# Designs tried in a protein design chat: VH-VL binders against Phosphoribosyl-dephospho-CoA transferase (mdcG). Part 7

Target 1, 226 residues: Phosphoribosyl-dephospho-CoA transferase (mdcG), of Bradyrhizobium diazoefficiens (q89xp2)
Amino acid sequence: MTSPCKHGDRPPGRHDLVFVSPAGWRAMLDARDDLAADSLLARWPKMRWPTIRRRALPHEATGVALGLPLPPSAGKKRVALLVEIDHVASVARPPSLQQARAYAPRNWWPTLDRLDGLALRHSVDARVYGSLAWQSLTGLDYVTGRSDLDVLFEFRSETDIDRFVADVAAIETSAPMRLDGELMSADGAAVNWREVHGGASELLVKSIERVVLLDRHQFISGATGS
Key: E = the ipSAE of ESMFold2; O = the ipSAE of OpenDDE; V2 = 0.75 times the mean of E and O plus 0.25 times the DockQ between their complexes.

## First folded at step 1 (VH-VL)

Design v1 (framework fv_livmoniplimab)
Fold by ESMFold2-Fast, scan of step 1:
Structure v1 (fold): chain C 226 residues (1-226), chain A 119 residues (1-119), chain B 107 residues (1-107)
Amino acid sequence: as target 1 above (226 residues)
Amino acid sequence: QVQLVQPGAEVRKPGASVKVSCKASGYTFTNYYIDWVRQAPGQGLEWMGRINPSGGSTKYAQKFQGRVTMTADTSTSTVYVELSSLRSEDTAVYYCARDYEDSYYFDYWGQGTLVTVSS
Amino acid sequence: DIQMTQSPSSLSASVGDRVTITCQASQDITNYLAWYQQKPGQAPKILIYDASNLETGVPSRFSGSGSGTSFTLTISSLEPEDAATYYCQQYDNLPLTFGQGTKVEIK
């Protein structure tokens, strides 16, 4: 599948951040009165805030389908955007746990610190997405008293996945929030960590291109494939 | 202009088989899964399974395994569900629905075929 | 199988009212939940996916919230055309399962 990222850049994976050029923002705001009338959306390009990739509708096949989530105070709606590939300025990974910590509720700090230490011990790259990610990226209030902590765990060949998810579950028992998220292999295939821990015999494995059902052992054993 | 077109009704006797069609148009037929969902009169929605029109691979709900067969004809952009050993409780409206490939939720639905199983 | 339970099974409300429908999963489904609207004699229509994302073309009075096992669909100001049965659907695991439906009537 053709990636929308620039020459030499890695193609965007799940939860990656997409930055739209100033020209791309101008084109979108000029074409849509509803977006131009929204003071928060007018602020988006001025603050250089990212978007995320979303599924493309059939009529959007010639462009890059993007979304941006509005904070709960604005109805927690996702704004659908469509830009030309030339209007994608850059792509970045979602924020690390360390970057997001500064924007998290203080009572989440012990959980974030424990997850960061756990990820280091298990050779996992842990990043946040969802409400905490957007709060850390924008400084706007996305996290509420009911928010989950959403973590993307990118594991390596040396990772003992079953032990890792058992340790994640142990951390959650003392956490002030639900600990949600995905295990992701190097090739971009992702599955909910709770499914792996919970004993589901078949896993719903997602990638940016497709969804496939795999036996748990197939996913775990195939996770180190080159 | 995505459309999924189904016939209105079918009537069968207990023990017989029924084959319901779903003709797709307005998109690349082989790029999307088609799922079958049924709804008995006055009841809720029940997922039966899905087919990949590219190559014809299928996944069925365990409840229907051994009784259901899904097929696709790429020359006519048509998907079929065939249910055998019909019982009175199989009386339902049978919907085909387009499964977006990065999720198992349905963005377009056929109008449904009412299958009546009567003694 | 993951069981989906909706509450209430039916409700009657006036135009302009705020209507809330709940959906409970028998196990954690994270945010893999969609909401559908079905009018009599018609096929279901998608409203919400990933628990809170509004499908393109759906009026902004519809919103979804929740995560894990508890989810809500809210209609902020009920319109006459909103009279329908609403279904939640989980897609965390196979088989895909739906709630039993909530019938919304205009009084």
Scores: ipSAE 0.000, ipTM 0.394, lowest interface PAE 21.1, mean pLDDT 84

Design v10 (framework fv_livmoniplimab)
Fold by ESMFold2-Fast, scan of step 1:
Structure v10 (fold): chain C 226 residues (1-226), chain A 123 residues (1-123), chain B 107 residues (1-107)
Amino acid sequence: as target 1 above (226 residues)
Amino acid sequence: QVQLVQPGAEVRKPGASVKVSCKASGYTFTDYYIDWVRQAPGQGLEWMGRINPNSGGTKYAQKFQGRVTMTADTSTSTVYVELSSLRSEDTAVYYCARVEYDILTGYSYFDYWGQGTLVTVSS
Amino acid sequence: DIQMTQSPSSLSASVGDRVTITCQASQGISSYLAWYQQKPGQAPKILIYAASSLQSGVPSRFSGSGSGTSFTLTISSLEPEDAATYYCQQANSFPLTFGQGTKVEIK
C-alpha cells in the first residue's frame, strides 16, 4: 500500500497535504507547552489529520516548515510547526472537487459541478484548498457564510488558459460565494486566476520557495510546456 | 451490490450509429465518473472517454472526437455512449467502468465494470 | 499520447511459479498506474492501483511496484485461476491508455 503517497516520491508542493509521524508529533508537542495544552491540537495526531507546507523562515532551513489552520471557532489562526524530514510520514494532493463536494454547503454544489465539468473539458486537474478542504479533511466547521471557495487549477499543455479563466469568471457570476484560486503549472508555480483574467502584463507567480514577477507570456509558455 | 448493467449485443450496418446503455445501481449515481472502454475481438483495451453524470461534462479521446457523444440520465441512473459513422473496425465489446479515487492522493482507477455490449458492424 | 508497452506479450508458466510482467510508459506518470486482469469472455477486473496498492478482495500473491516510467506486476505463486490477460493502464493524463496486454497461460 502506497496511499497516501509516501515521502521521497516528490517533495511537498504548494497546498499539498503533509502527514506527520507519531514520533514527529510527540517531538513537537513536547517542545511546546502551549500546543500540548490545546485540546484541538491534541486531536490532530489522534485523528491522523494532515498539515500543509509553508514558506520556511531563515532559522528553519534544516527542517520542513508546516502550517496547521484552526477553524474560525478557534480564532481562525494558523499554527506554525517545524519537523525534520524523517518525521514526514506521507504527502498527498489536496482534495478533488468531487471529494470535497460531500462536505460543502448544498448551495455550493452547482458551482462545484460546473467547475468540475469545465476542468474536465480543458484537461485541468481541479482541487480544493482553504476552508472547504479543511472541512472535508477534518469534519470540523471551517466553512462559514462568508467563506470563499478556493480552487487549485493545475493545467496542462493543451489548456487554453485565456478561455479557461474567462469561463471561470462566468461561473463566478452566478455563484453564491466568491471564487478564489490559483492556476498551477506541473512544476508547482502558481498565479491567482483573477490576475490572469485581468490581463496584467506581469504576474506574481508563487511557489513554495519564492514569489517572482514574471512576464505573462513566460508564465503561460513555461507552465503549458511550450 | 454495485452493478453496471449493459445489453449483451447490438448489430448495425456500416454508416449507421449505435447508442449503448449502462445502468448503474448500488451507489449514488452522481458521485462517480463513468468511462467507456472498448475492445475489438482479440485486441487490447482502448479508452474512449469520460462523463460526469452530475454535470454532464465530458472528455473524449481525440481518435473519437466528432463521432462520439456521451450522455447521462440521472432519473434512470443510466449513461450512454453513442458512436456515429460506424465502420467494420468499430466492431468491439464496449464496456462502461466506474472511476474510483484513492482518497486524498487523487490516483484514479476502474473499480467496477459493466459486462460489456458486443457491437457488430457488418453488411 | 502516453504509450504503454508491456513485456512479455505472452508467457506460459506452471502452477507455483513466480510470474513477472513489466510495463513501460513513454513519459513519466508518477504512480498513476493500475493493473487489470481479464479472463476470456469477461470484463477486466482491478488488481492494483496507484502502482502498488492491492485492491480489497484481491489475493495477496499479486503485487505491484515501480514509479515514473517503469512498473512491474508480480504473481508470487501462480494458481490455475490466474490464467488471463493482464493490462497496465496510466491515469496520469488524457487520453487514458492501456498496455497491449500480457497473456498468461498455465502449462
Scores: ipSAE 0.007, ipTM 0.512, lowest interface PAE 9.9, mean pLDDT 85

Design v11 (framework fv_livmoniplimab; at its last look DockQ between E and O 0.58; V2 from the best seeds 0.00; counts 0 for: pae E 7.9 > 2)
Fold by OpenDDE, look of step 2:
Parts: C-alpha cells; sequence; structure tokens
Structure v11 (fold): chain C 226 residues (1-226), chain A 119 residues (1-119), chain B 107 residues (1-107)
C-alpha cells in the first residue's frame, strides 16, 4: 500500500491562483480608471475567476501582486493588479494536467496523457499554466493554433531531473504543440525545463521574491544560493 | 470527505493563554482558507479571524487584535488559534471552519472546542 | 463593518407552517450571503450560499432569496427537525459578520 507521498505544501509562489474578495475586486478596479470600461474585468469577480500571483514590481506599493491575462479576443493584454492582503480570499494551485485535459484541443490529449503518466512515474506534480490553464479556469478561448503547452513540474529531492527532462523532450518530439514549462523545487524556485535539458552549468532561477543565476547542482540539490 | 477535528475542551485561568488546534483531513490542505468563529454560551456567532495557511497570512477581527494569533502547520495539516490575556468573557465554543469556495462561505466546520475561563 | 440584522429574534410555529426569516445588511452585499442552521450542541451547518443556492444535501423545503441589502430564508413546510437557530452571514468584505440569529421553535 504505497502511502500517498504527502506532497509537502511548497511555499506559495509563481503561477499560484489567487481568489480575491468582492470588496477586493471593487477596490482594485476603483483604483484603476484605465480598467473601468473593461467589460470582461467587470465580469471577472461575478464569475469568481481567479488571478495569478506575480512578482512584485520594483517600488510597487505594499500588497499582493496579481496578474490577469485577458484572452486573445480581448487583445491578450496582461493586467497587473495589486490587492491588499486582507482582500485575499483564497489561494489555489494551478490546474493539474488531468483537470485541464477536457479543455484542451483533442489533438493535445495524447501528449497530455503521456506527460501525466511521466509525472506520475517520477512522483512529479504536473500542473498547467498559461493559455490552457486559463481556458480551463474560465471556459473562455485562450488556446489558439499557435499556443504552447505550459507545464509546471513540481519535483522532489528524489527526482532524477536529468532523466525526467530527457523524457519530456522525447514526448515533445511527437507533440502537436511546443512544450514549455518550468521545473519547480520544493522551495518554490523554478527553472525552465529546456535550460536544464540543455546542460547549462548555470541556471536562471525564478522565485516569487527574486531572479538569480545559480549553479545547476545547487538548484537540483535544493540549495538556495545564499 | 473533508473533516476538521478539534480538541474537546480547554480550561484556563484569567490572564492565561489558550491554543486551540484544528486538524484537517480528506482534502488538499494547501487550498484551504480557515476561519475561526467563537460562540459564547447562549450567544451568536462571532468571527475572530481568517488564515490562509499556504501564504501564512492571517487577518484578525479588530476586537481580538493584539491578543489573537493564528498559525498553520502544513506538514500536519493543522491550524491553530491562540488567545492570550484570557478573560471570563472569552468563555465560548471556538470553531474552525473551512472556506473551500473561493474564500467566501464556510462549508465545513469543526466540532468546536469549549474554552472555559474561570478563576 | 457590515452589520447584519435578523428578524425575528425568535419564533414559534407549527409543523407544516411556512416560516420566513429576514436578514438586513447595512450596505449592499450583492448576493454574498449565506444561511446556516445550528442545533443545540452542534456546529453550524451551511444551508444556503450566494443568497439563493441550496447546499448539497439540504432539503428542498429550504430556500433563500434576496440581493443587495435584503434577504430571506424560507422554510416552506416546517418539520420537527427544523427546530434550530438560524444565522445569516455576509462574505462581501472582511470582517465576516453574522446576524444575531433566529431561534425557531416548534409548537
Amino acid sequence: as target 1 above (226 residues)
Amino acid sequence: QVQLVQPGAEVRKPGASVKVSCKASGGTFSSYTIDWVRQAPGQGLEWMGRIIPILDIAKYAQKFQGRVTMTADTSTSTVYVELSSLRSEDTAVYYCARDYSEGYYMDVWGQGTLVTVSS
Amino acid sequence: DIQMTQSPSSLSASVGDRVTITCQASQDISNYLAWYQQKPGQAPKILIYDASNLETGVPSRFSGSGSGTSFTLTISSLEPEDAATYYCQQYDNLPITFGQGTKVEIK
């Protein structure tokens, strides 16, 4: 009876979904005159759609920095928002591959299934972000013929990362779309999986707090560069 | 099925502190928002505060600011509320409740912990 | 803070009666209102969310209506097991606030 690996709750980080209270939405929109006429944004709180956590900009006011990508039909604009901590209602992880599958183009299904299987074999949590995630969350059309599949691979200390990314690359060879995505460590730090697969000695590591260049071994071992 | 389990009862003297636990099971703890609500004997429901464990963010009702601390242990899927400088008026049943619907209403409740403050 | 005022504070009705409880908010809270049932010695149980949505497993004799500042919980035909205290709760803004409760007794 394989004890379900208690996926230790990683710290909140990039790509996490943030639900904002009704009052919070009002406050955010009231502070932005440029957004007042946007019908989709007015609809967002009514539909209880989430935002996405982003890194704070330099000199940004105190609060939780949020992003909201609009669909292609609305110009693909990325709206930057800031909400007070008190107006954060809840936080969720991005959708799993399995959850998002029903919203993906049918020709994507084999690739999604293969990635899901791979993730399971390696005890990796695979989640989606980008266009497929938002399509699954809102039901709006985000995915186009040019869309990439953006996957977040949450790996563990025991994960053979080199083998894993090699297998991801192998899956991509038969995929109808480009596979983009990040490898995320338990501390919330993430690297582009292609960069890892490319064999770079130094990796561009992104977290909610900072962007740093780290030694490959340091990142894989979970050692956050002091 | 998601459950919240609390200890049965706590007894404290005035001026002391009490820490009440709320253990969650049957779901993804990282997605939870937990509210604490207390109810004095024969009285209504009073919101104390909210904690989002994954963010380690807590918001407290103004009435309890300075005396209340909410914490979470993600490794054990447990949330805590600590109330200090206890008074007789703090005698109540303390409930933890989960908000799993985008942080709006409370769908799952603990069974409550009776905290009695007496000399 | 948003104040929630319930009416009445208590009522007594017979089995089969239609029971109505009202909740007034001090400001517009749209439909961000929940109703709870609490029986003695038990934790509150959610009945209605978003003013009018019946929670799963709740009998259809319960219904909620209203928006803005005025809300109503209705029990179409009172059953003996409905003897309890009912609370409204707003979740438009923090702090979360409850009505003072309505005790429903069976004659």
Scores: ipSAE 0.346, ipTM 0.761, lowest interface PAE 1.7, mean pLDDT 92
Fold by ESMFold2, look of step 2:
Structure v11 (fold): chain C 226 residues (1-226), chain A 119 residues (1-119), chain B 107 residues (1-107)
Amino acid sequence: as target 1 above (226 residues)
Amino acid sequence: QVQLVQPGAEVRKPGASVKVSCKASGGTFSSYTIDWVRQAPGQGLEWMGRIIPILDIAKYAQKFQGRVTMTADTSTSTVYVELSSLRSEDTAVYYCARDYSEGYYMDVWGQGTLVTVSS
Amino acid sequence: DIQMTQSPSSLSASVGDRVTITCQASQDISNYLAWYQQKPGQAPKILIYDASNLETGVPSRFSGSGSGTSFTLTISSLEPEDAATYYCQQYDNLPITFGQGTKVEIK
């Protein structure tokens, strides 16, 4: 009886990009000698590169918990940041698969093109996180010969998830890298695509708030829809 | 390409309140910050405050603290500014604007809503 | 609060003239300054960000310079469609503040 209506944007997710204001960067650099002393990290405010949202730790009661992954050449350091809410300039979705393509190794391009076509056919919003995302955001060398392709597949209630993951598996057969993809529901909860493809009865569901084990049908049906 | 759509005009009496909407079209606004800026007739631009819809937080200019409330409805991609205890000096065009994702400058503006406060 | 003061408040110039507008900040804002153009009956439009970077699609006759507390917007050769009011805006710190505006008219 109820017609499908366009929902608003998804709730905050683990992979959201957060841009910190000039005042926020100054406050952090003034307070954190380790940030000011790291020559690569000092680039972040000058280049206006984003950070990424992370779960707050118990002692981080105020502010916004952020992370900043450095490239492999810097030892794969992940810098933990905590900024005041009023220093958040904006929040953005992860880079689209199409935006990231130009920054991927050339031998990845056929796989990226196939995934983009698949996402279009299923009306899935395909985004990247991990090494390719940070390479596309910064231009720094994050992707190595051992890197996975980390893709976020944001699906809608009408998406045939089982068919989608079967097609992802078919694409991976000829891919030069492992696909480490997550299926994200409208409520921001995500599961690894392989768990769904493998037919697991319970799925490890991740959100910004928690990691829980849910029944397969609960996740696919979207227990809270939106 | 995002557009911000506002109603054209609102009329109120002194002492009343007004709630002005700003709807994002051609994209979503939950991943960026919305500022509200007003302009009295023949005057300059005045920042009222901002809302970060996905975090459901707002920051108000001190001049408006206590009279202004900003809210968001992410399901409809709409933000609102509500100004209470209206005075004739509040007659202005009220703009919503999107902050650019790398900073606080405003790259997309709504067309504005003329709020007239008259006795 | 960071006060932004523009000069002049208005000016009148002929097509082809070079136009210069200045903006002074009450404290060092580095290069965190934007310039906007507002035509009558329209919302403001971004021209320049980070003091000197031209926004995509803005004509190259517009340029910005300065840092710290003193900034300049220049229109190298005024055109009829440039009749507008121009505003500077700082984004170094909250609250966001604007200059009072400079009205540019064509003679």
Scores: ipSAE 0.018, ipTM 0.586, lowest interface PAE 7.9, mean pLDDT 84
Fold by ESMFold2-Fast, scan of step 1:
Structure v11 (fold): chain C 226 residues (1-226), chain A 119 residues (1-119), chain B 107 residues (1-107)
Amino acid sequence: as target 1 above (226 residues)
Amino acid sequence: QVQLVQPGAEVRKPGASVKVSCKASGGTFSSYTIDWVRQAPGQGLEWMGRIIPILDIAKYAQKFQGRVTMTADTSTSTVYVELSSLRSEDTAVYYCARDYSEGYYMDVWGQGTLVTVSS
Amino acid sequence: DIQMTQSPSSLSASVGDRVTITCQASQDISNYLAWYQQKPGQAPKILIYDASNLETGVPSRFSGSGSGTSFTLTISSLEPEDAATYYCQQYDNLPITFGQGTKVEIK
């Protein structure tokens, strides 16, 4: 039916960054007194910080469903937004490990460097999402002493997935933080890397549209959203 | 370091359709918003529309609505604009341009494709 | 649609002259305005964004100013290579619209 526009990397997936036009921000702030009263949200369009895609609720199928995570100092609230298509200015992938490194706590650097080298060896494109991503995008304090490192691992057909996740687990044993993260197929469907490493025969596969249980073979051979 | 590569020229008869390509090289194509802008000989710049490949979203200027289609082939990092029911007034250089990721201004442009419509 | 009107449509000036080009928007566009330079046979090149920010690699003799509905591009000391057509463009709202262009010729 309605297929997302595929790209050389993958179709639209989880954690993609969406930049909203000035007119879109004005429309949202004018419609929402709670957003207009928030000093960080007033600053958001001026600084040209992005939002993220989220799964649309049933009544939101016509527009683009977005989320905006506020930092812990602002209550760690996730603001739900809906914009019309005309108000989307651009879309980008989450920050690379290298881009995020400069914003990470220094004790995370060895782990980030090990993951970057591992991804290169396994033909994996590694990107950050979650607290570190938002800290690197905004310069605001999202990362705390209890934060996980959230990594999106986009694997290729030549990737030996079992070996890759075993190596990720090995890196985690010496990490100063918990390594959370997702393996993403070329189809844009993602699973938690730990489920794959644990040998589960059924995986909880996540996409922009839905969450489903698939057998391991279905996920590895190609994402199915139903 | 991205470049947008377009063919030099296309020739069509009135009433035909033309499909102009724009291939991204040296960068992640899917992270862009691509605008199509045309320029008739001796005239100014006219925006035709934009495509956001990763969302499969395209928006067209009202003047072209109904006869323009913008598509992407992500396997080849190529965006297309197809214009149907061609008239002599559609003779122009057709540019693709990348919108800077945080705004709508166009920081990287293709070299343009001259589309000539003559009978 | 937001209409963008440039003035003058063309001008001739000598090397070393200060040149100003104006751009008027039919409604308030804040600072969401870019300036482009186009030389014959070439694609446009970005000079200024957000009304006053100079793009990397663009000579410092170029500057932009203004907000709301009135904008100016200034070339402080005209060089021979500056002979071109200059366009303003708003990106406050869709559809994207351009000014009609100002042709700058060297005497």
Scores: ipSAE 0.412, ipTM 0.738, lowest interface PAE 3.0, mean pLDDT 86
ESMFold2 (binder alone), look of step 2: mean pLDDT 91; pTM 0.941

Design v12 (framework fv_livmoniplimab)
Fold by ESMFold2-Fast, scan of step 1:
Structure v12 (fold): chain C 226 residues (1-226), chain A 122 residues (1-122), chain B 107 residues (1-107)
Amino acid sequence: as target 1 above (226 residues)
Amino acid sequence: QVQLVQPGAEVRKPGASVKVSCKASGYTFTSYGIDWVRQAPGQGLEWMGRINPSGGSTKYAQKFQGRVTMTADTSTSTVYVELSSLRSEDTAVYYCARGLTYYGSGSPFDYWGQGTLVTVSS
Amino acid sequence: DIQMTQSPSSLSASVGDRVTITCQASQSISTYLAWYQQKPGQAPKILIYAASSLQSGVPSRFSGSGSGTSFTLTISSLEPEDAATYYCQQSYSTPLTFGQGTKVEIK
């Protein structure tokens, strides 16, 4: 609500939830006939559901680039939105594993519980994004029989990353779903945990602005501020 | 067309205060933050702080905390920076620039005022 | 505060030359880095934002690269109008901070 990022301390990170003000929604719907005609999008501001940050295109330099994933029943389409800075009402972190658990298929519960315990042991902040996150935020059906469990693992300087990803892989062997997700360093750069576990010397590192190949040691040192 | 218009010069004595204006036009005034950056003669750029014109919320660099005040008048689309207890080392060109209130990536200073030379001399 | 250090402090080059300016941050700033051009008597003008994104209307001979703590501004083929002081700036954390500047002169 009163996020420091909203007042210039730091911008929202990957997978952070962005809540658009009622005035912002009205401005967007007034400007776009395709959005105004969509009954689900008309419901979005009424229910106070969030959006997520996306990479801005060059022509979007003057606003905040946002994405809105529609559920599979609506074509699994991602709606691209652009709002003025003052129309961002608040920013929040993605749902915790505990918050998402109530909306997850029951057979996912043991995996979620194991991940929560693992994160606590390794000084990792684990959060959910993707299908399960949106299902927990909206109550709409995003999770299907083919859905992955997507987890954001924010590690600290004291985290033993190699041991952590090995333990994540061990949990996945007994999971009823594919366990996907990202390791995120203190500076907001993220990499797929599976690439780290695979022993790759170069990692495909993602941030809000770009995707780059970085040496493994360079990425890991980001957690300590370089 | 976006413009930020500032006065050309201001002269003050040490210990006085100066208030510099920045009049915006060509865009929705309350949609963008305004940052203030100063540059002493022959020196580099120094960030002073920012204001969100829609709510008047401000963030100042600690070096200026207690001496700087930023305000916005939405009726005239004008932002002000006021610096008190002036010293000779406050002599600088003061620029306003259109920024983003919390958005740290993208184009933070895509338009600048032409600057106001504030001279502090006894 | 995050300290920004530029190298070199000044350089002299000929029209058509490839010019490279570097910027180092005292801690990781991801890609929250912009480059500005300032000519004598004028306000700064943004060239690059988000480390590598070219501002609309800026000539394509300007490019930026880097992430974390090390950043580069490149002018692929120097033109006479490129004589100016160039500044890097981080927007990762307040207070926003600038490098000390690199003066580019034409031979």
Scores: ipSAE 0.005, ipTM 0.430, lowest interface PAE 12.6, mean pLDDT 84

Design v2 (framework fv_livmoniplimab)
Fold by ESMFold2-Fast, scan of step 1:
Structure v2 (fold): chain C 226 residues (1-226), chain A 119 residues (1-119), chain B 107 residues (1-107)
Amino acid sequence: as target 1 above (226 residues)
Amino acid sequence: QVQLVQPGAEVRKPGASVKVSCKASGYTFTDYYIDWVRQAPGQGLEWMGRINPNSGGTKYAQKFQGRVTMTADTSTSTVYVELSSLRSEDTAVYYCAREGYYDSWFDPWGQGTLVTVSS
Amino acid sequence: DIQMTQSPSSLSASVGDRVTITCQASQSISSWLAWYQQKPGQAPKILIYDASSLESGVPSRFSGSGSGTSFTLTISSLEPEDAATYYCQQYNSYPYTFGQGTKVEIK
């Protein structure tokens, strides 16, 4: 179970879960016949399942842009939603590795346990997103034999990032799945961990607002600007 | 037990503002919305708006936009509705009511505060 | 805004009678409708939610039915304590709106 937090307490981060109010869900379903006709989407608010933040398109600047990933059995499509800010009931962080573990394939458990221990040692807050996160949140079948394990690693100023990503790579060597994921700074800027491990001098850094190229040392040191 | 407690009455002159309180107890204050509904003497129920105590987010009925402000104090588990530029037709019993995030009917209701606007 | 219209506006019936109150929505509200009972000098009390679900502690003589735009509250056998005004309310979309009320009097 994720702990809700006030949306005004901090800027919403990448992969943060957004819980839409019943009135917000009713407004969306009433306005869109395609959503109302989908039995899974009609069920979504009754089950109290969240949505995720997405980058707003230019015409969506005044609302909260949200996405809802459907499971593979429903075509693995993302439903784009736009809600008024007052239809956001709460915001929560993605599930922790421990919260998601019970919903993961049993052969993934040793990898999840190793990652949890690694994160603790390196002062990293590790959370899942993607298929495993949605499976743990909904109980629906999102994880397949082709699924990656997607992990969000939020590092701190004391984190030895170079050593951390080397240790992540070592864990992946014995994992039964591809270990994908992002390193995220405290200000919400994220980069694929594999790109950092590969020694690239410039990194493709993503935020909710934009995508930029940054020097590796700028990202690692946290000197991303004023 | 779950309770919403309101003061009994308030009296104001036309043009003044009134702030009515609603104190919640017996549940986790931030897990539910609080809605405000008013009822003029001998008339029906009129929804004014709601507040989410967890986020501070509000939604007001258009009729009251610009005159109504709803606030929440989590330290005292109290919600307030403030109505400004009062007119005699604002004389009514003002109820607070609890609304669940997904269970969107109103239960319980406060006992109501009679606001009288007279010169 | 969704307009909620109740009929009748008032009725008088005898103890033991079956009473039916209707609520019409100006557009579809699915099943997102509640019924409330209000006695003089008291706050409203929830009776029925989601069009047909009986609130805990409410007598079984009360029932709700309907979906879309047409809804009914039924009291199968009227009791003296049922003298009250009954309101329907839609919670399909903002602003939330109530019917004008139906006053039930006992003969």
Scores: ipSAE 0.007, ipTM 0.491, lowest interface PAE 9.6, mean pLDDT 86

